# VH-VL binders against TATA-box-binding protein (tbp): the designs that were tried, part 31

Target 1, 182 residues: TATA-box-binding protein (tbp), of Cenarchaeum symbiosum (o74045)
Amino acid sequence: MLDPRTRPRVVNVVSTSDLVQRVSAKKMAAMPCCMYDEAVYGGRCGYIKTPGMQGRVTVFISGKMISVGARSVRASFGQLHEARLHLVRNGAAGDCKIRPVVRNIVATVDAGRNVPIDRISSRMPGAVYDPGSFPGMILKGLDSCSFLVFASGKMVIAGAKSPDELRRSSFDLLTRLNNAGA
Key: E = the ipSAE of ESMFold2; O = the ipSAE of ESMFold2 at other seeds; V2 = 0.75 times the mean of E and O plus 0.25 times the DockQ between their complexes.

## First folded at step 17 (VH-VL; framework fv_disitamab)

Design t4 (from s3 with heavy chain D103E, light chain S52D L54R; at its last look DockQ between E and O 0.81; V2 from the best seeds 0.00; counts 0 for: pae E 9.1 > 2)
Fold by ESMFold2, look of step 17:
Structure t4 (fold): chain C 182 residues (1-182), chain A 117 residues (1-117), chain B 105 residues (1-105)
Amino acid sequence: as target 1 above (182 residues)
Amino acid sequence: EVQLVQSGAEVKKPGATVKISCKVSGYTFEDYYIHWVQQAPGKGLEWMGRVDPEEGEKWYNEKFKDKATITADKSTDTAYMELSSLRSEDTAVYFCARWEYYEFDYWGQGTLVTVSS
Amino acid sequence: DIQMTQSPSSVSASVGDRVTITCKASQGIDEYVAWYQQKPGKAPKLLIYYADSRQSGVPSRFSGSGSGTDFTLTISSLQPEDFATYYCQQFYRMTFGGGTKVEIK
C-alpha cells in the first residue's frame, strides 16, 4: 500500500499582492534585475528576478504583482516583499505595505513504483482516463484540488491554497488510490 | 536532521587549485540554494556566490567571479566550490550554507584553506 | 550598493547586563534583516530573521527590532554562553555587517 502521509514535493507556488498604485514604466526599464519592454504586452508589465529569488515576480503597471517559481509559500511571499522593496528603492513606486495571498500550490508525489491506472480507473468515481487522448488519469480532489496520476507512479497535485490543504489533498489522493487497489 | 558536511582542511601552494565539497543530508538537495561564504583570518563574513542544485544556475559576487567555480552534483547530494590560481590572500575559512529566503538557516562546519609557499 | 554598518565593533559586558547592537543600512531595507551569532572556530548560527522574528530554539533573551535603516539586536540579560561575535545581514546582495564582538568581563 501507498503511505498516505507521504509528503508532497512543492514545485511551484503562485502568490499575488497589490501595491495599490501605478508603477513607473520608465523606472522599471532602468532598474537592475528588471526586464521591461514596451513592445511586450503593450508595456503592461515587467519582470523582476534577483539573485536571491527561486523564481520571479511579474509587476504590472497597475501595481498588481504575481510571484511564480518559488518552492514554498514563505519563499513566494518573500519574492513579493523583495520586489516591493526593489521598486520603492529605485523610485518606481512610492513606499507601501503589501499583503500577499497564495493563489496556487503545485506539488508532486512519487509512488516509487508503477500504478495500474488502466485497471483502477474504473474503480474511481469521476476519474477521467483516455490513454488515446492523454496518458494520465485525471481526478478531482477536495477543496478545488486536481490530481494527475501516471502509470509510472508519478502524480501531480494542483490548486491547493495552503500547505495544510496540500497535505490533506495528498492524503486523500493516496487513500483513494489504495482503496481502488493501487 | 539537516546537515551540511564539508571536506577537511587543505594546505596548498600558490598557483594550485582546491575543490571543497559540501555534502548535504536530511532534506531534498534540489529544493534549496547552496551559498558559499569566505571568512579571512580575523575578518568578517563575505558572500561569494550560490548555485541552484536543481538547474545548475549560478550567481557570483563580482569579486570572486574569476576565482571561484561553484557546482552541484545531484547524484551525490553534494555542492562544490573550486578555487583556482590560489594566492596567500585566499587563505580563509570557507563555509557552505543553505539559503531559505531572508536567511542562512544551516551552515557547514567550514573548511580552512591555507595557501603558503 | 546597500552597505550595512554595524556598531559597536566590540563590547565588554558582565553577566546579567543588557547588551544592544545596532546595524544601519545605507538605504531603507524595510524589515529584511537577519542576525547571526558566531563563536570562535564555529559556523554562524541564525538568531533573528525578518528583523524581529526569533528562530526556533533561540532563548527569549534575544530580540530584534527595527525597520527602514536602523536595526537592533538586544540581549536582555547576558549569559556566559553569549560570548560571541554577532553579524547582521541583508538580503539584496547578501551583505553582512562588520560584526560585533561581545566579550565577557
Scores: ipSAE 0.014, ipTM 0.562, lowest interface PAE 9.1, mean pLDDT 87
Fold by ESMFold2 at other seeds, look of step 17:
Structure t4 (fold): chain C 182 residues (1-182), chain A 117 residues (1-117), chain B 105 residues (1-105)
Amino acid sequence: as target 1 above (182 residues)
Amino acid sequence: EVQLVQSGAEVKKPGATVKISCKVSGYTFEDYYIHWVQQAPGKGLEWMGRVDPEEGEKWYNEKFKDKATITADKSTDTAYMELSSLRSEDTAVYFCARWEYYEFDYWGQGTLVTVSS
Amino acid sequence: DIQMTQSPSSVSASVGDRVTITCKASQGIDEYVAWYQQKPGKAPKLLIYYADSRQSGVPSRFSGSGSGTDFTLTISSLQPEDFATYYCQQFYRMTFGGGTKVEIK
């Protein structure tokens, strides 16, 4: 039996926020820790990565920002807050308040053993398993989550919008696998 | 419980090298950056640089880029900092610290390096 | 670059006193300040993060406040174990304040 309390390991958090103003392309091109090139994406965005960031922040000229590559919600929101500070300090944006929002949490769960997905997929309504096309079993989870389950016992949970939703979805996944005979 | 345990104090002659270890426990080593901080006797804290234990990526304070080499070994859950061409001004306590984006939440106990003729 | 000016450099106080320590950033840094306590011969210990959030296990007599450029650490009723040096830190450019030594009067 799989342990339903196995903690998922977060591998990526995507979060967004909006400065609600235009960001100066000219200032971004001149800023430290910022990559902006008019030849890339038609000059519609730049990228901020400071020494403390796990990932990076994409900053669109429209004022929208996307944080990627952080391994926690706290770090993901922190990247957005730091990007805002960096833009304001360098005069690329006016002083403003942001409200970060989680868009996607991707996590892994490792059962530490093989899972007989070839045998149990027929016992799980809505499961998609076609090993000729894709080696993993695909399941829909709670709310916005989806699951990939591989015979190796490695699993991917995607689409969670909070750490609590991720934990509940992980528990749900492992319980459903156990009930199917995993 | 999260712990960062550093190697013991060292006394060195000018021109020597020293390698300080920082062994972690109580968490997944790869998940957090390890930073190094210098504190000269009677003085404040100064950031030196950091390593990403997952990928080995390093960023240095420009002041220390030619003095320090920061590394991490995932197989032993240990970060290292090597100081080269030691001078008397390098006499200090050196700390490793775990970084959770906004703060250093756990620190090693410090390693005193004394450089004396 | 962003400078952190910490004041006072030292303060003499008695048990039970209210102690206030300030840090001023040369530019606005929102709430991106942490506060650390360091006792002689020991590593720094995190007290406050995000300007006002107390770390787990830190007594409630410690509080932080401020945003933008001006930040404050307050010890509401000084205890014997609180005599130490306190540092602020901004983490955008990894700069520490110069420290404030809290001594027994």
Scores: ipSAE 0.016, ipTM 0.572, lowest interface PAE 9.0, mean pLDDT 88
ESMFold2 (binder alone), look of step 17: mean pLDDT 90; pTM 0.905

Design t5 (from s3 with heavy chain E30D; at its last look DockQ between E and O 0.86; V2 from the best seeds 0.00; counts 0 for: pae E 2.05 > 2)
Fold by ESMFold2 at other seeds, look of step 17:
Structure t5 (fold): chain C 182 residues (1-182), chain A 117 residues (1-117), chain B 105 residues (1-105)
Amino acid sequence: as target 1 above (182 residues)
Amino acid sequence: EVQLVQSGAEVKKPGATVKISCKVSGYTFDDYYIHWVQQAPGKGLEWMGRVDPEEGEKWYNEKFKDKATITADKSTDTAYMELSSLRSEDTAVYFCARWEYYDFDYWGQGTLVTVSS
Amino acid sequence: DIQMTQSPSSVSASVGDRVTITCKASQGIDEYVAWYQQKPGKAPKLLIYYASSLQSGVPSRFSGSGSGTDFTLTISSLQPEDFATYYCQQFYRMTFGGGTKVEIK
């Protein structure tokens, strides 16, 4: 049996925030750790990556920011706060405060063995498994979460909006798989 | 239990090379950057650089970019730092540390490298 | 290019004393400061992060405060095991302060 308490491994957190001001394209083009190209996306954004960032931060000239590629909520919010400081230090934005919001958490779970999804899918109401179209079994989870389960025993949980929601969804997934005979 | 275990002390002559290992356990190696910090005798802490163990991306403090080579091996959950062309000024304790975005929450025990004739 | 200046460089104090260590940034860094304790021959140990958040397992006699450029680590009642050097660190460019050595009289 799968251990329902197995902690999912977070592989990506998407979070957003708003500087509530325009950001200087000229300053972004000139500052370090920032890639800005007027030919890309109509010149509407730049990308910040510093030595501490796992992912990167997209900064729109409108002041909107998107953090991607961080492997925890703490790191995802940290990327937004660091990007804000970087913009302010380099004169691309005025001093401000931000309120980061989690938009999506993607995590993996690995059973460490094969899972008979061809048989199990028939025992799970709402499961979608069509190997001619997609090799994994697709399930809906709690709240906004969805699950992918592959025959190899690798699983993906996406759509969580908090670490608590992710934890509950992971427990739900593994329990449902056990009950179906995984 | 998160642990970072470094290789043992080294005594080297000027001009030699040393490679320090930092083996991690208790967490998924690929999920956190590993940073290296120098502490010269009687001195404070100085950041040297870091590696992303998932992608192998590296970033060096400019002071150390021609001295240190930082790598990671995902198959053994081990980070490495190689110091080349050693001089007596390179005598120090070298730490590996895990970056928890705002701070270093776990550290290796340190590796003393002594460079003497 | 943000410098972190710690003061004092050393402190001699008795068990039970209140010890205050300061760290000053050359430019504003909000509350993104960590504090570490290092005993001789040991690795640094994280005490405080985010200027004032106490790390799990750290005694409550340790506290941190500050925002902007001025940050303080306080030991409310010094214990014999608190003999160590203390470092502040900013998260932007991973820069450490010069350290403060705390000695028992």
Scores: ipSAE 0.569, ipTM 0.809, lowest interface PAE 1.8, mean pLDDT 90
Fold by ESMFold2, look of step 17:
Structure t5 (fold): chain C 182 residues (1-182), chain A 117 residues (1-117), chain B 105 residues (1-105)
Amino acid sequence: as target 1 above (182 residues)
Amino acid sequence: EVQLVQSGAEVKKPGATVKISCKVSGYTFDDYYIHWVQQAPGKGLEWMGRVDPEEGEKWYNEKFKDKATITADKSTDTAYMELSSLRSEDTAVYFCARWEYYDFDYWGQGTLVTVSS
Amino acid sequence: DIQMTQSPSSVSASVGDRVTITCKASQGIDEYVAWYQQKPGKAPKLLIYYASSLQSGVPSRFSGSGSGTDFTLTISSLQPEDFATYYCQQFYRMTFGGGTKVEIK
């Protein structure tokens, strides 16, 4: 039996924020830790990566920002705050406040053993398992979450909008697998 | 229990190389950056650089770029820092520390490197 | 880069005194400052993060405040075990202050 209270391991958090002002393309092109190329993507955005960032922050000329690649909500929000500070310090944006929002959390669960997805998929309503097309079993979860379950016992939870939603969805997934005979 | 355990003190002659280890336990090594901090005798703390154990990406403080080489070995959950062409001014305590994005929440005990003739 | 200036460089105080240490950033850094305690021969220990949040296991006599450029660490009633050097640190490019040595009279 799988332990439904197993904590999922977060591997990516996407969050967004808005500077509510235009960002200077010229300043972004000149500042350190920023990749901006007018010939790429029509010059609509630059990419900030600093020594502290796990991932990176995309900064649009409109002032919208997207944080990707962080392994926690804390780090994802931290990347947005650091990007804002970096832009202000280098004169690419005026002083401002931001309110980051989580858009997607991707996490993994590892059963540590094989899971008989070929056998249990027929006992799980809504499961999609077509190994000729994709080696994993695909399930829809609670709220906005979806699940991938592989025969190796590796599992992926995607689409959570909060750590609480992720926890509940993980519990739901593991409970449903147990009930199907995992 | 999160622990960062560093290799022991070293005494080196000028021109030598030293490699300091930092073995972690109590958490998933790949999930956190490992940073290195120098503390010269009677001085404060100075950031040297860091490694992402997941991808192996490195970043150095410009002051230490030609002095230090930082690596990570996922198979042993160990980070390393090698200091080359040692001089007397490299005498210091060297710490590894775990980055929790805004701060360093866990530190190794430090490794004293003494460079003398 | 953003400089972090601590003051005072040292302070001598009696057990029971209120001790205040300040840290100034050369540019605004919001509330993203940490404070560390380092005893002789030991590694730094995290006391406070986000300018004012107390790390688990840290005595309640320690507190932090500030935002923008001006930050303080306060020890409300100094104890003999609080003899140490205290460092502030801002998250942008991992910059440390110069340190404040607290000595018990």
Scores: ipSAE 0.575, ipTM 0.829, lowest interface PAE 2.0, mean pLDDT 91
ESMFold2 (binder alone), look of step 17: mean pLDDT 91; pTM 0.919

Design t6 (from r3 with heavy chain K63E, light chain K24Q; at its last look DockQ between E and O 0.95; V2 from the best seeds 0.00; counts 0 for: pae O 2.4 > 2)
Fold by ESMFold2, look of step 17:
Structure t6 (fold): chain C 182 residues (1-182), chain A 117 residues (1-117), chain B 105 residues (1-105)
Amino acid sequence: as target 1 above (182 residues)
Amino acid sequence: EVQLVQSGAEVKKPGATVKISCKVSGYTFEDYYIHWVQQAPGKGLEWMGRVDPESGETWYNQEFKDKATITADKSTDTAYMELSSLRSEDTAVYFCARWEYYDFDYWGQGTLVTVSS
Amino acid sequence: DIQMTQSPSSVSASVGDRVTITCQASQGIDEYVAWYQQKPGKAPKLLIYYASSLQSGVPSRFSGSGSGTDFTLTISSLQPEDFATYYCQQFYRLTFGGGTKVEIK
């Protein structure tokens, strides 16, 4: 049987925040650690990457920001706070507070063995498995989560909005697989 | 338990090269950046650079970009820093540290490199 | 870059004394300051994060305060094991203060 307490490994967190002000394109083009190209998205955004960031922050001229590529919520929020400080330091935005929000957590779970998805998919309500189109079984989980389960025992959990929701969804997934005969 | 274990002290001649290792255990190596910090005798801490163990991507403090080469080997959970063209000014303790965004929560024990003729 | 100015560079104190160490950032960094203790021949050890949050296993005689540009580390009653060098650090541009050596008087 699969161990429902297997800890999921976070591979990507998407978070957002809003500076609630416009950001200077001219200042972004001139500042370090920022890639701004008028030819990309019509000049509507720049990308901040600093030495401490695991991913990057997209900064829109509108003041909206998107953090991607961080491997934890702490790092994802840290990227947004660091981007704000960087923009303020370089005069691209005025000082402000931001309230980061998690939009998506993607994590993996490895069963460490094969999972007979060809046999158990029919025993799981709502499961989608069409190996001619996609090699994994697709399953809906708790709240906003979705699951991908591969015959190899590799699994992907996406759509969680918090680490606690991710943990509960992982436990739910593995329990449901066990009950279906995994 | 998270551990970063560094290779032992080195004594080198000017012009030589040294490669310091930092072996990680107690967590998934690819999930956190490994940074390197220099501490010259009687001096404070100075950030040198870091590596993303997943991709091998590096970023260097400009002061060290021509001195240090940082790498990571996912198959052995080990980060490395090579110091080239050693001079007496490079005599220092070198630390590896895990970046937990905002702070460094775990450090290697340090590696003393002594450069003398 | 944002500079961290730490003072004093050294303090001589007796067991039981109250010791205060300060750190100033050249630009506001909210509460994102960490404090480290380093004993001779050892690696730095994280004491305080988010300016005032105590790391697990750190004695309660250590405390931190501050926000914006001005931060303090306080040892309320100095113990023999507290003689060490202390560093502040901010996450933006990965910068450390110059250190404060706490010495026995």
Scores: ipSAE 0.661, ipTM 0.861, lowest interface PAE 1.6, mean pLDDT 91
Fold by ESMFold2 at other seeds, look of step 17:
Structure t6 (fold): chain C 182 residues (1-182), chain A 117 residues (1-117), chain B 105 residues (1-105)
Amino acid sequence: as target 1 above (182 residues)
Amino acid sequence: EVQLVQSGAEVKKPGATVKISCKVSGYTFEDYYIHWVQQAPGKGLEWMGRVDPESGETWYNQEFKDKATITADKSTDTAYMELSSLRSEDTAVYFCARWEYYDFDYWGQGTLVTVSS
Amino acid sequence: DIQMTQSPSSVSASVGDRVTITCQASQGIDEYVAWYQQKPGKAPKLLIYYASSLQSGVPSRFSGSGSGTDFTLTISSLQPEDFATYYCQQFYRLTFGGGTKVEIK
């Protein structure tokens, strides 16, 4: 039996914020830790990567920003706050405050053993398992979450909007697998 | 319990190299950057650089780019910093620290490197 | 390129005294300042993050304040174990203040 309390490991957090102002493309092209090239991004955005960032921040000339690649909500929000300070310091944006929002948390769970997804998929309502198309079993979870379950016992939870939702979804997934005979 | 345990003190002659280890436990090594900080005798703290243990990607303070080489071995949960062409000015305590975005929440105990002849 | 100027460089104080030390950033950094305590021969220990939030396990006699460019660490009633060097740090550009040594008077 799978342990429903197994803690998921966060591998990516996507968050967004809005500077509510246009960002100077000229300043982004000139500042350090920023990649801006009209040919590469169609002139719509640049991205910021600093020594502290696990991922990066995409900055649109509209002032919208997307943080990707962080391994926690704290780091994901930190990337947005750091990008804001970097833009302001280099004159690409005026001073402002932002309110970061989590858009997606992706996490993994490892059962530590094989899971018989070929046997149990028919016993789980709404499960999609078509190994000719995709080797994992796909499930809908709580709220906005979805699950991928592989025969190896590796699992992916995507779509969580908070760490609490992620924990509940992980517990739900493992419980449902146990009830199906995993 | 999060721990960062560094290798022991080293005494080196000018021109030598030293490799300091930082063994991590109590969390998933790949999830957090490891940074290195120099503290010369009687001086403050100076950031040297960092590594992403997941990818091996590094970033150096410009002042240390020709002195330090930072690596990570995720099979042993250990970060390393190698200091080359040692000079007396490199005599310092060297710390590894975990980056918790905004601050360093856990530190290694420090490794004293003494360069003298 | 944001500089952190910490003052004073040292403070002589008695047990029970109120001690304040300051950091000034060369440009605004909101509330993103941390404070560390370091005893001789030991690693720094995180006390305060976000300018004013206490790290778990840190005594309530420690407090932080400030925003923008000016930040203060206060020890409301100095204890024998508080004689140490204190550093501020900001997350942007990973810079530390020069330190403040708190010594017994």
Scores: ipSAE 0.512, ipTM 0.820, lowest interface PAE 2.4, mean pLDDT 90
ESMFold2 (binder alone), look of step 17: mean pLDDT 91; pTM 0.914

## First folded at step 18 (VH-VL; framework fv_disitamab)

Design u1 (from r3 with light chain S26D; at its last look DockQ between E and O 0.86; V2 from the best seeds 0.00; counts 0 for: pae E 2.5 > 2)
Fold by ESMFold2, look of step 18:
Structure u1 (fold): chain C 182 residues (1-182), chain A 117 residues (1-117), chain B 105 residues (1-105)
Amino acid sequence: as target 1 above (182 residues)
Amino acid sequence: EVQLVQSGAEVKKPGATVKISCKVSGYTFEDYYIHWVQQAPGKGLEWMGRVDPESGETWYNQKFKDKATITADKSTDTAYMELSSLRSEDTAVYFCARWEYYDFDYWGQGTLVTVSS
Amino acid sequence: DIQMTQSPSSVSASVGDRVTITCKADQGIDEYVAWYQQKPGKAPKLLIYYASSLQSGVPSRFSGSGSGTDFTLTISSLQPEDFATYYCQQFYRLTFGGGTKVEIK
């Protein structure tokens, strides 16, 4: 029987914020830790990666920013704050406050054993399992979450907007699998 | 409980190489960067570089880029730093530390490397 | 390190004294400052993060304050185990202040 309290392992957090000002393309092209080329993507954005970042921050000329690749909400928000400080220090933006927002959390769960998705998928309302097209079983979860479950016992949870939503969705997933005979 | 355990003190002659290990436990090694920090005798703390244990990607302080080689072995949950062409000014305590974005929340106990002729 | 100016470089104090240590950043960094304690022969220990948040297991006599560029660490009543060197750190450039040695008078 699967343990519904198994902690999901966060593998990616996407968060966004807005500087509410234009960002200087010329300054981005010249500053360290930034990849910007006006010939690429119409010059609409640059990418900031510093030694402390797990992922990177996309900075649009409009002032909008997207943090990707962080392995926690704390790190995802930290990447946005660090990008702001970097832009200000290099004169690409004026100082202002930002308010980061989580957009997506992706996490994995490992059952540590196989899961008979070929047998239990018919017992789970709304489950989609077509092994000729995709080897995993797909189900919807709480709120905006979705689940992928593979026969190996590896699972993916996507679409959570908070760590609490992720925890609740993981518990829901494992409970539903147990009820279906996993 | 999170622990970072470093290899023991080393005494080396000028020109030698040393490889310091940092074995972690109590958390998933791949989830956090491991950074290395030098503290020369009587001096403060200076950042040297870091590794992403997931990908092996490294980033070095320019001052140390030709001195240090940082690696990670995720099969043994161990980070390494190799110091080459040792000189007397490389005598220092070397720390590994876990990056918890904004700060270093756990540190290894430190490894004293003494370079003497 | 010119990015973080820590003062004083040393303080001579007695058990029971109130001690204040300051750090000044060369640009605004909001509350993103950490404070560490280091005893001789030991690793640094995180005391304070986000300028004022106390790390788990750290005695309540330690407190931090500040935002923007000016930050302080306060020890409200020194204990014998508090004689150590204290470092501030900013996350943006992975830089440490020069340290403040707190010595017994």
Scores: ipSAE 0.511, ipTM 0.822, lowest interface PAE 2.5, mean pLDDT 90
Fold by ESMFold2 at other seeds, look of step 18:
Structure u1 (fold): chain C 182 residues (1-182), chain A 117 residues (1-117), chain B 105 residues (1-105)
Amino acid sequence: as target 1 above (182 residues)
Amino acid sequence: EVQLVQSGAEVKKPGATVKISCKVSGYTFEDYYIHWVQQAPGKGLEWMGRVDPESGETWYNQKFKDKATITADKSTDTAYMELSSLRSEDTAVYFCARWEYYDFDYWGQGTLVTVSS
Amino acid sequence: DIQMTQSPSSVSASVGDRVTITCKADQGIDEYVAWYQQKPGKAPKLLIYYASSLQSGVPSRFSGSGSGTDFTLTISSLQPEDFATYYCQQFYRLTFGGGTKVEIK
């Protein structure tokens, strides 16, 4: 039996925010820790990476921002706040408040053993398993979550919008696998 | 329980090198950056640089870029900082600390490096 | 480069005194300030994060306040174990204040 309380390990958090103002392309092109090139992606955005960031922040000239690559919600929101402070310090944006929103949490779960997905996929409603196309079993979880389950016992949970949703989805996944004879 | 345990005090002569270790336990080493902080005698705290234990990527304070080399070993859950061409002004306590975005929530006990003739 | 200006540099105080330490950022940083206590020969210890949130295990006589550029750490009734040096820190450019040494009067 799989332990439904196994803690998922967060590997990526995507969050967004909006400065609700235009960002100066000229200032972004001149800033440290910022990659901006008009010849790339039509000049629509720059990329901020600072010493504290695990990932990076994409900043659109519209003022929209996307944080990727952080390993926690706290760090993902921190990247957006740091990007805002960096833009303000360098005159690329006016001072403002932002309200970061989690868009996606991706996490892994390791069963610690093989899982017979070739046999249990037929017992799980909605499961898709076509090893000629993709080596893992795909199924839908709670709300916005999706699951990938590999024969090795490695599993991926994607689409969670909060740590609590992630925990509940992990519990749901492992319980459903147990019920199918994993 | 999260712990960062550093190697012991070192006494070195000018021109020598020293390598300080910082072994972590109680969490997944790859999930958090490890930063290094210098505290010269009677002085405040000064950030030196950091490593991402997952990728090995480093970033240095410009003041220390030619002095310090920071590394991480995922197989032993240990970060290292090597200081080269030691001078008397490098005499300080050196801390490793875990970055919990916004603040440093756990610190190593510090390693005193004394550089004397 | 970027500075956190901490004042005073030292404070002489008696057990039971209220002690207030200030820290000023050179740009608005919202509430993203941390405070650390460092006793002689020891590592810094996180006391306050987000300007006013008390770290787990820290006595309630410690409190923090402020937003924007001006921040304070207050010790409501100084205890013998509180004689130490205190540092503020902002996350942008990993910047520490110069420290405030709290000494026995």
Scores: ipSAE 0.669, ipTM 0.859, lowest interface PAE 1.5, mean pLDDT 91
ESMFold2 (binder alone), look of step 18: mean pLDDT 91; pTM 0.914

